# VH-VL binders against Apolipoprotein N-acyltransferase (lnt): the designs that were tried, part 5

Target 1, 229 residues: Apolipoprotein N-acyltransferase (lnt), of Prochlorococcus marinus subsp. pastoris (q7v0g7r236to464)
Amino acid sequence: WQTNMPTREKTNFKNQFINDKLISAQKIALSNDAKLLITPEGTLNNNFNLNFKSKIRMLAGGFRNSKNGLRSSLLGYQIGDKTYSSFIDKHRLVPLGEKIPGFLNIFSRGLSAVGGIQPGSDSRFFKWKFTQPLAIAICYEITDGFKIRNAVKSGAELIISAANLDPYPRKLHYQFLSLARVRSIENKKDNIIISNTGPSGLISEEGKIIKLFDPNTEQNDVVNPNFSI

## First folded at step 1 (VH-VL)

Design b5 (framework fv_rovalpituzumab)
Fold by ESMFold2-Fast, scan of step 1:
Structure b5 (fold): chain C 229 residues (1-229), chain A 121 residues (1-121), chain B 107 residues (1-107)
Amino acid sequence: as target 1 above (229 residues)
Amino acid sequence: QVQLVQSGAEVKKPGASVKVSCKASGYTFTNYGMNWVRQAPGQGLEWMGWISTYSGNPTYADDFKGRVTMTTDTSTSTAYMELRSLRSDDTAVYYCARDSGSYFDEAFDIWGQGTLVTVSS
Amino acid sequence: EIVMTQSPATLSVSPGERATLSCKASQSVYSNVVWYQQKPGQAPRLLIYGASTRATGIPARFSGSGSGTEFTLTISSLQSEDFAVYYCQQYYDWPLTFGQGTKLEIK
């Protein structure tokens, strides 16, 4: 689900609005016989609970508290969950030193939108009950090919690349898409990309774009990745 | 016909366990979640928990966590609710109830006939 | 947890009259309210969900209204089979909670 819900300083969507959007997204996913609903990075507010039981497995971008520190994560909801039952935390944070190179300056502006985020485990391997193991890249983590390769070596059958690129220039959106294609090629795995305003879609194991959603639109559409050993 | 049929009445001693069954028929079992609700004599309704018939994943009300277990058997289209460490105030009619055909409303459209569990010395 | 309070505990009305039953939530539940009817010795029967949507097979004389914290079930032109106990339930947050019930009896 490409949410097209821009993030801005001091602008927060209320939990009821997010719940209404999730209900709509799950209804559409179920009507298309989807098995998994994926949302972009940062879709859910901190301390978010569904006001309904999830009707589909969902991997939702959001936040969780851990050891008195906030983590940016993909949160796993099984059918029946109102609160996430699994997670994988974002590990790779952009350096925020006094002097930042131009490219890193662009990324650091996005991190300021949700201050207080701490790094998590550096493993990108996500083993989830009743689904194929996944390699997860959250935003800037797409640049770390070694960690994604290690997740694939651990058994991941599909790469999921989730981001919120709204704070960043359009040129960086294209760079994100290019890096996602490279990750697919080097690991010989399909890659599902999902971002708030785009790019979103499916990339094959040979780096071909199988489906690409229209940028800057709310779009809920089905993609069928190949799982091959 | 769409229906839920529960196991028969039971009499238990304090400290025992009871396991109530709920057999579904007339619909695809895994398409609808199952709830358990109890009602003490002359009292109102109390929600105990819910189980996904698709994943088998249960969610329990806090008052019952630690002494209730909900399970399903997809091959027989049957849901189960086991309550342990029974007390006299667990005497109640126990109902299973199906989530409605409305995707996101937690309304219960089909109910079992109820199972009376009496806990006495 | 969200507390649901129904009033009155007992409502005495004559057949053919209109009955209005109230349900109040301790905090906003938006439209996430369900109404059930229960007759002695029987399981509850779904009447209304989403605060105002009639369930399949429920007569038009039953109607629900309200949003936020105040909800009402109205039964117009009462029939003899309508004398029962009525429960409201919220599904905005867990645990799911029921009101204590309103008993509708013949005056």
Scores: ipSAE 0.007, ipTM 0.479, lowest interface PAE 11.7, mean pLDDT 77

Design b6 (framework fv_rovalpituzumab)
Fold by ESMFold2-Fast, scan of step 1:
Structure b6 (fold): chain C 229 residues (1-229), chain A 125 residues (1-125), chain B 107 residues (1-107)
Amino acid sequence: as target 1 above (229 residues)
Amino acid sequence: QVQLVQSGAEVKKPGASVKVSCKASGYTFTSYGMNWVRQAPGQGLEWMGWISAYSGETTYADDFKGRVTMTTDTSTSTAYMELRSLRSDDTAVYYCARVDYDFWSGSPEYYFDYWGQGTLVTVSS
Amino acid sequence: EIVMTQSPATLSVSPGERATLSCKASQSVSSYVVWYQQKPGQAPRLLIYGASTRATGIPARFSGSGSGTEFTLTISSLQSEDFAVYYCQQYNDYPPTFGQGTKLEIK
């Protein structure tokens, strides 16, 4: 027996309220003269469109359809966009039937919430017009130091780490933070971390925590990384 | 500082309609929902329904479906509740009350953090 | 719909004493219970949500506890301004439903 009307109603509510929260977040960002708004992994549902034209450049965690199936992505919105105009797909996926290391096993439970996810390009390099090039890590991609280093060698000047840690124990949140710090140190680049339940903040190229948002709360705040644009 | 300021008291005859307003300030109006709750003299609280200030989507309690309409005007940050076909047992103080959403689930979390001062609606002969 | 039942209907206590107010749900509401305070002629004021989380600005003497079907609001050392009607409400199931209230009065 399959869920029907209540499930569809909840999905429509989610899309409407995500739009409400994004409008609020963009207004807060603009009032603080921010140049870029970043959201955690999986913030937007499949086939999500903004109910408004974006007023700020935004990198939003979400999903996109491709000919090879559904992809988990960080979606790029330029000012004026109602739908994303650029993307970077999550490359490292762990199939349900495959044996997974303990740490990654916990993270892979989140992936099962969106069936049919397919791997995208393994490049972690992301470049927008009039912005600094970025190295992108989505959730456990932060474990893959080689891919992030390749993005930095390609010219990335800042690391963005986006995650959805909602279903996972607090110790996994701290392990994620530790990995993000290691990536900053080994690449000598600042790292902006965005997760829906925490941790979120800014880590310096020396691995120091410059700002850390209050975990397990909804919070909009401005961080100023080295090479901010 | 969050404030919800409601319109003044109304006296209506049975069969009439009443429209109560609730002007919000001190927060981003479209980021929260607005609930309406009434309280008959000496009685408890009764939930009537809610509206999204962003989409205009409404959900009404079963006892009020067909008689109530909730609307918003985002240009003035004002919510409205119109109750039709008034009966004497509709005499009550009507409150607007703000609700936040669980960002990740998208559902309203139906606990009400700020309330208007209330609007007394008296329905009599 | 879930029925919320508060007890007692009226509780008489002296300032400085401890007051304990009960709220029962007709079926499990997990921890999704909220408490409001209402003084005569005023709108309700949020005290506690999520059964035990104090709202911003609420004094530490107010505490909530419980899960499932039985919930309690405790005021550890009553101040004169605490004499009011207290309502519980569940927000686990649609529609949200209120208890009938407990009136806290001076003995």
Scores: ipSAE 0.000, ipTM 0.418, lowest interface PAE 17.4, mean pLDDT 73

Design b7 (framework fv_rovalpituzumab)
Fold by ESMFold2-Fast, scan of step 1:
Structure b7 (fold): chain C 229 residues (1-229), chain A 123 residues (1-123), chain B 107 residues (1-107)
Amino acid sequence: as target 1 above (229 residues)
Amino acid sequence: QVQLVQSGAEVKKPGASVKVSCKASGYTFTSYYMNWVRQAPGQGLEWMGWISPYSGDTTYADDFKGRVTMTTDTSTSTAYMELRSLRSDDTAVYYCARELDYGGNPYDAFDIWGQGTLVTVSS
Amino acid sequence: EIVMTQSPATLSVSPGERATLSCKASQSVGSNVVWYQQKPGQAPRLLIYGASTRATGIPARFSGSGSGTEFTLTISSLQSEDFAVYYCQQYDNWPYTFGQGTKLEIK
């Protein structure tokens, strides 16, 4: 007769589940000759480590500890890594007065519900050694066109938009998609969107939807972005 | 069907370099890691490192860092292992071996091996 | 570096008997152990991975067990083709390391 389970047991179960899912995702990605595996925001638990070596370059949504507290991040795994070797931290956007649309207020409330997450660097530019530079937007950061433009000016060739939209109404999924399209158009860069159950796929540099995965469906597939010369 | 075929035996002088090839067939070359393992006469197995044919990324055992280079040519589905500054104790059979991945199982096992390449280092 | 130690170095048994081969890791490797069989003049052959899972085509008389630091390969009802050298290997961390081998010979 057990009514409660210790936190340790719950964490171990979730870590095993996540590892199994990542192994499957990497196997599928490699069988399709993918160069990079990207997961949604918050995919990995705090203090998560792979129980296998990464077989593909991976940007995984997760958490990292810093002296200023817990940060929500995209964690970079090189091939062979069991722990992340690079990262880009989510930063807080500061809304300006009455100019905040109602849907942005819902995003802000959602973020504030996650206690202990500290803002990171404002830079949205990300590059591994020997790879093409990326502009990274984690969830709410897609609303900040100025910072995404700065990443593209710094040399980013592709925009990556990672989110966890599960807690939010379906209409916000469409707003997120709309903002991703705007970012693609204004920067003339393709945008890869990754979310847990909301819109995921590829948007062209002209804001055209090239491929969308079904909402509310687990899916692992390959998308081929175009790079401007 | 799935097969790894290695280059023929080599005889080298101390201080020389050797480059062993391993040609893969019967599977998608870029979907599996390639490992290199050696075995000195009458001795056990020693892991040298691995390469991803997909990315070109490598990991080498500390005893070989600075002396070994692993590469692949995806157009010919061939892996290469070059060992430099050869010594007499580098005399061994060198194997290439494909690393198994069953997806939902976190197992890094070598399921397909090349036939081996004997490298003899002597004066 | 994780050190894998196999015992005994040589095991002499008769056909039809049971053989038990041991492998010890210098630190915990979970279940991340593989077993290989090597016959003279041949490359190693995968037998067991994940400490206890038989590879495709491996007869049921081969079984693996263990976790943490102690692992065992058992061959029930030995057949003539089973007399070979057996190696264990860990894949918990780099460098991957092998045991020194156990030679199974006819008594």
Scores: ipSAE 0.000, ipTM 0.428, lowest interface PAE 15.1, mean pLDDT 73

Design b8 (framework fv_rovalpituzumab)
Fold by ESMFold2-Fast, scan of step 1:
Structure b8 (fold): chain C 229 residues (1-229), chain A 123 residues (1-123), chain B 107 residues (1-107)
Amino acid sequence: as target 1 above (229 residues)
Amino acid sequence: QVQLVQSGAEVKKPGASVKVSCKASGYTFSSYGMNWVRQAPGQGLEWMGWINTYSGNPTYADDFKGRVTMTTDTSTSTAYMELRSLRSDDTAVYYCARDQLEMATIGDYFDYWGQGTLVTVSS
Amino acid sequence: EIVMTQSPATLSVSPGERATLSCKASQSVSYNVVWYQQKPGQAPRLLIYYASTRATGIPARFSGSGSGTEFTLTISSLQSEDFAVYYCQQYNNWPFTFGQGTKLEIK
């Protein structure tokens, strides 16, 4: 689900809005016989709970509170869940002002703007019930080829790249897409990309774009990776 | 709180046009889509189309394409449905109905309905 | 276009009894079915959406079930105000389509 969500909403209004959009997204996914619904990074607010029982397995970008502070995560929902039952946290933030390539510097600044986000486990390997293991990249993590490769070596069969690139210039969207293609080629694995305003779609193990969503539009669509879910 | 108020009953001759209005209140008009549904006397419900209140773009059912125009005026939070080349079998109560989902870009089921506007085509 | 077929056309039951209304789609609509209640001279009222989710303010005696092509609306203990026409509608595909309605009447 490419959300293309408005930024002008208040928190309480936004939580109701997100619940309503998730109901719609799950309906569309189920009507197309999809096995899994994936949302962009940061889709769900802190302490978010569904106002309904999930009807489909879902991997939703969002925030969770932990003993070690606020975490940016992909949150796993099984059928019947109102709250997530699995998660994988975004790992170490790049410090502001570091001498890094321009696009990484911009990503690190964007993350720091959210304030209080703590690094999670540096493993990008996500083993989840009823799916084959996944390699997860949240936003700038797509630049870390070594950690994605380690997840694939551990048994991951598919790469999921979730981001929120809305605050960033269009040039960075192209760079994100290019890096996602490189990760697919390096690991010989398909890559599902999902971002708030794009790019979103499916990249093959040869780095070919199989499907690309229309940028800056809300779009629910099905992609069929070379992977059994 | 949420209310949809439609214009009054109309009597038209065959070949004329009718324009029904639906004034919304109690919510952000451009955040929810608007549908039009009609019901002939003693018959069931028939969907005519919907309009994206954010963009102003309509989608019409095939039976009404070429005869119907749906528009909005966001400054007055009002939706309009104009049906042209009226026939006697266009006699019906016409309803506006709001999409449930706070997503003007797609259609959904209807959570609030207008009271209906009777359009009679005779003589 | 997807055809929605409701049965029976008319159901005669007594207050306090259980009523079961059927709605069938000509092809799969997943969970995207909504039920409306319409009383004479009134606009339809939202009852159940997403096949089984009860709308705000709707009494617990109303329940919905089903997925794909077969859907059911159940009223577990009929009250006098429940005698009305009930419509199912799919919102899975354009154009949206309604069933023909089931009229609940007093026996």
Scores: ipSAE 0.000, ipTM 0.420, lowest interface PAE 18.1, mean pLDDT 77

Design b9 (framework fv_rovalpituzumab)
Fold by ESMFold2-Fast, scan of step 1:
Structure b9 (fold): chain C 229 residues (1-229), chain A 127 residues (1-127), chain B 107 residues (1-107)
Amino acid sequence: as target 1 above (229 residues)
Amino acid sequence: QVQLVQSGAEVKKPGASVKVSCKASGYTFTSYGMNWVRQAPGQGLEWMGWISAYTGNPTYADDFKGRVTMTTDTSTSTAYMELRSLRSDDTAVYYCARDIVEVPAAMSDYYYGMDVWGQGTLVTVSS
Amino acid sequence: EIVMTQSPATLSVSPGERATLSCKASQSVSSNVVWYQQKPGQAPRLLIYGASTRATGIPARFSGSGSGTEFTLTISSLQSEDFAVYYCQQYNEYPLTFGQGTKLEIK
């Protein structure tokens, strides 16, 4: 699901609106026999709960509270879940954007769910029940080839790159796509990219773009990686 | 003004080869991919392939693999399409056409639809 | 490969009327569809990309809609210069494929 929700507008969306969009996205996914629904980084607001039971396995970008602070994560939902049952936290923070100077953190607390984000574990290996292991890159974690390579060495069979690149120039969108291709070639694994406004699609283990979503549009579409989920 | 100017009409015998040129002007040649599309008389459009003007790497449609070669010359801002082992059913107008989207240097396979087209080159294959 | 099917093959309408042209993909192409206009002896002209975005210089009477497998090009208040052949094309995945064309002719 490429959501096409600008970052600055996302925190103004009510949880009911996001729930309605997820119901629609899951219905579309199921009608196309999809096995997994993936959303971009930051899709779900902090303290978000589904107002329905998930009908498909879902890996949703969002936020979670931990004892050590707010985390930006991919949240795993199994069929029947109303709350996530698994997660992988973003560990690599962008030098600009997500890292706010100390004095500005006070002013960001009322404005954005991204304020006060703490890094999580540096492992990019994600294994959850009833699916094959995944290598996960959230936003610029795609630049850390060493950690993604370690996830693949640990048994990950597919790379998933989830991002929200709307705050960044279009040139960086292209660089993100190029890095995703390099990671696929390095590891000989397909890479599913999902971003708020694009790029989104499927890159083969040879680094070839198999499918690319139209940028700056909302799209619910299916990709078929060389992977069983 | 963006313009693509193609070479003139060609008449070839079956089994020969033809090389069509497409000279670009009015934009940065290396920033856009180039498509090749043909149209047989009275028929529809058929995509033959695409080439990156930055990397020089081509992608060919399966029906033309083994018979087509696409190249670029960045010093003259010119793209070329060579079709070998010509058959009578290769008689068509051959077009070059620029991608709608600017292609960044690091991406070799990013292609879209086509915004600027050459005037076309008629290739007639007959004995 | 994705097959693009246009209908009807020929559409006969009068100037001032509305014309609706259909394009169907054999599998989902999201919104990744382009529409071209071609007049006899001329190269195709870009009209619409991304299913609904008008290209620069294209009159407002041209509009595109659709997503997934069903796409429509609509021309409101037909002008004499609009009578031409129209092609749709998908760019969702390799290889790029065109529809067979719809000829718009004067009734």
Scores: ipSAE 0.000, ipTM 0.418, lowest interface PAE 18.9, mean pLDDT 76

Design c1 (framework fv_becotatug)
Fold by ESMFold2-Fast, scan of step 1:
Structure c1 (fold): chain C 229 residues (1-229), chain A 120 residues (1-120), chain B 107 residues (1-107)
Amino acid sequence: as target 1 above (229 residues)
Amino acid sequence: QVQLQESGPGLVKPSETLSLTCTVSGGSISSYYVHWVRQAPGKGLEWLGVIYYSGSTDYNTPFTSRLTISVDTSKNQFSLKLSSVTAADTAVYYCAREDYYGSGSPLDYWGQGTLVTVSS
Amino acid sequence: EIVLTQSPDFQSVTPKEKVTITCRASQSIGSSIHWYQQKPDQSPKLLIKYASQSFSGIPSRFSGSGSGTDFTLTINSLEAEDAATYYCHQSSSLPYTFGQGTKLEIK
């Protein structure tokens, strides 16, 4: 689900509004026989709980409180969950004391918008109950080929790239898409991309764009990736 | 609690193959990476290689031609074979687990280590 | 390969003393540094992960800090049981590497 919610206003949206949007997105997903609903990075507010039991498995971008501070995460909801039952925390930090490519510098500006984010595990491998293993890249983590490759070596059958690129110029959205294609090619794995305003869609293991959502629109659509061992 | 235990012969002759087994109990090895690390007497820790649950491996460059790491998931066992050994391979050998979610994590549980002496 | 250099190599300390051990990486590794304690004739044990996060069951006197290339392990009030060799380890890239070790001896 490409949400197209403005970043400035997102933090001021009532949890009821987000819940209503999730109910709608899940109904659309189920009507199209989808097995998994994926949302962009940062879709859910801190301390968010569903006001309904999830009717579909969902990977939702959001925030998780830990004893070491706030974490930006992809939160896993099983059918029947009102709170997430699994998670993977965003880890990638911008290197200090080194020359930083402009693309990474620009992504670091987005981190200041949510302040207080703590790094999580370096691992990009995600295996939750009853699903195939996934390689997860949250926003600029897509620049880290080593960590994505290691997730694939551990058995990930699909790459998922979740982002919120709303703070960044449109040209950088295309650069993000290009990096996602490179990750698919080097690992021989399909890549599902989902971001707030785009790009969102499906990239094949050959780096072909199979489906691309219209940018700057709210869009619910189904993509059928190929899983390979 | 997850426990790892190394086993194998404590004495190996020069030019022979060193063979060790690491047995994991208290958890499934299908979700973990397992590393081998050695420590020569009185020296520091040296990383040898890793096996991913897919069966894929990566080895430290000095050992690429001599080292084989394998896994038997039905027995919860990892094996290390190091060929053409010399006295320089005398060390305590450890197997260690990398965190639940794959690579880039700490080595959170270690075996007790097994001393292998290479001597005629 | 990423080289980790620890300082000091050796420190003789008295109980209740504050001890600081430094680990420097030859290139930036973000927060992918972990600290281990090894007592004589025992296996290494994880103390601190991701530069600053305590592993389960580790006493609060142990803490870690740093990012990029410079990292520190601090023991705020040394106990006799802390006599050991301490190693830093980077998990940022293969091959995984360890610092040379810092040996703490109780006077």
Scores: ipSAE 0.000, ipTM 0.412, lowest interface PAE 18.2, mean pLDDT 75

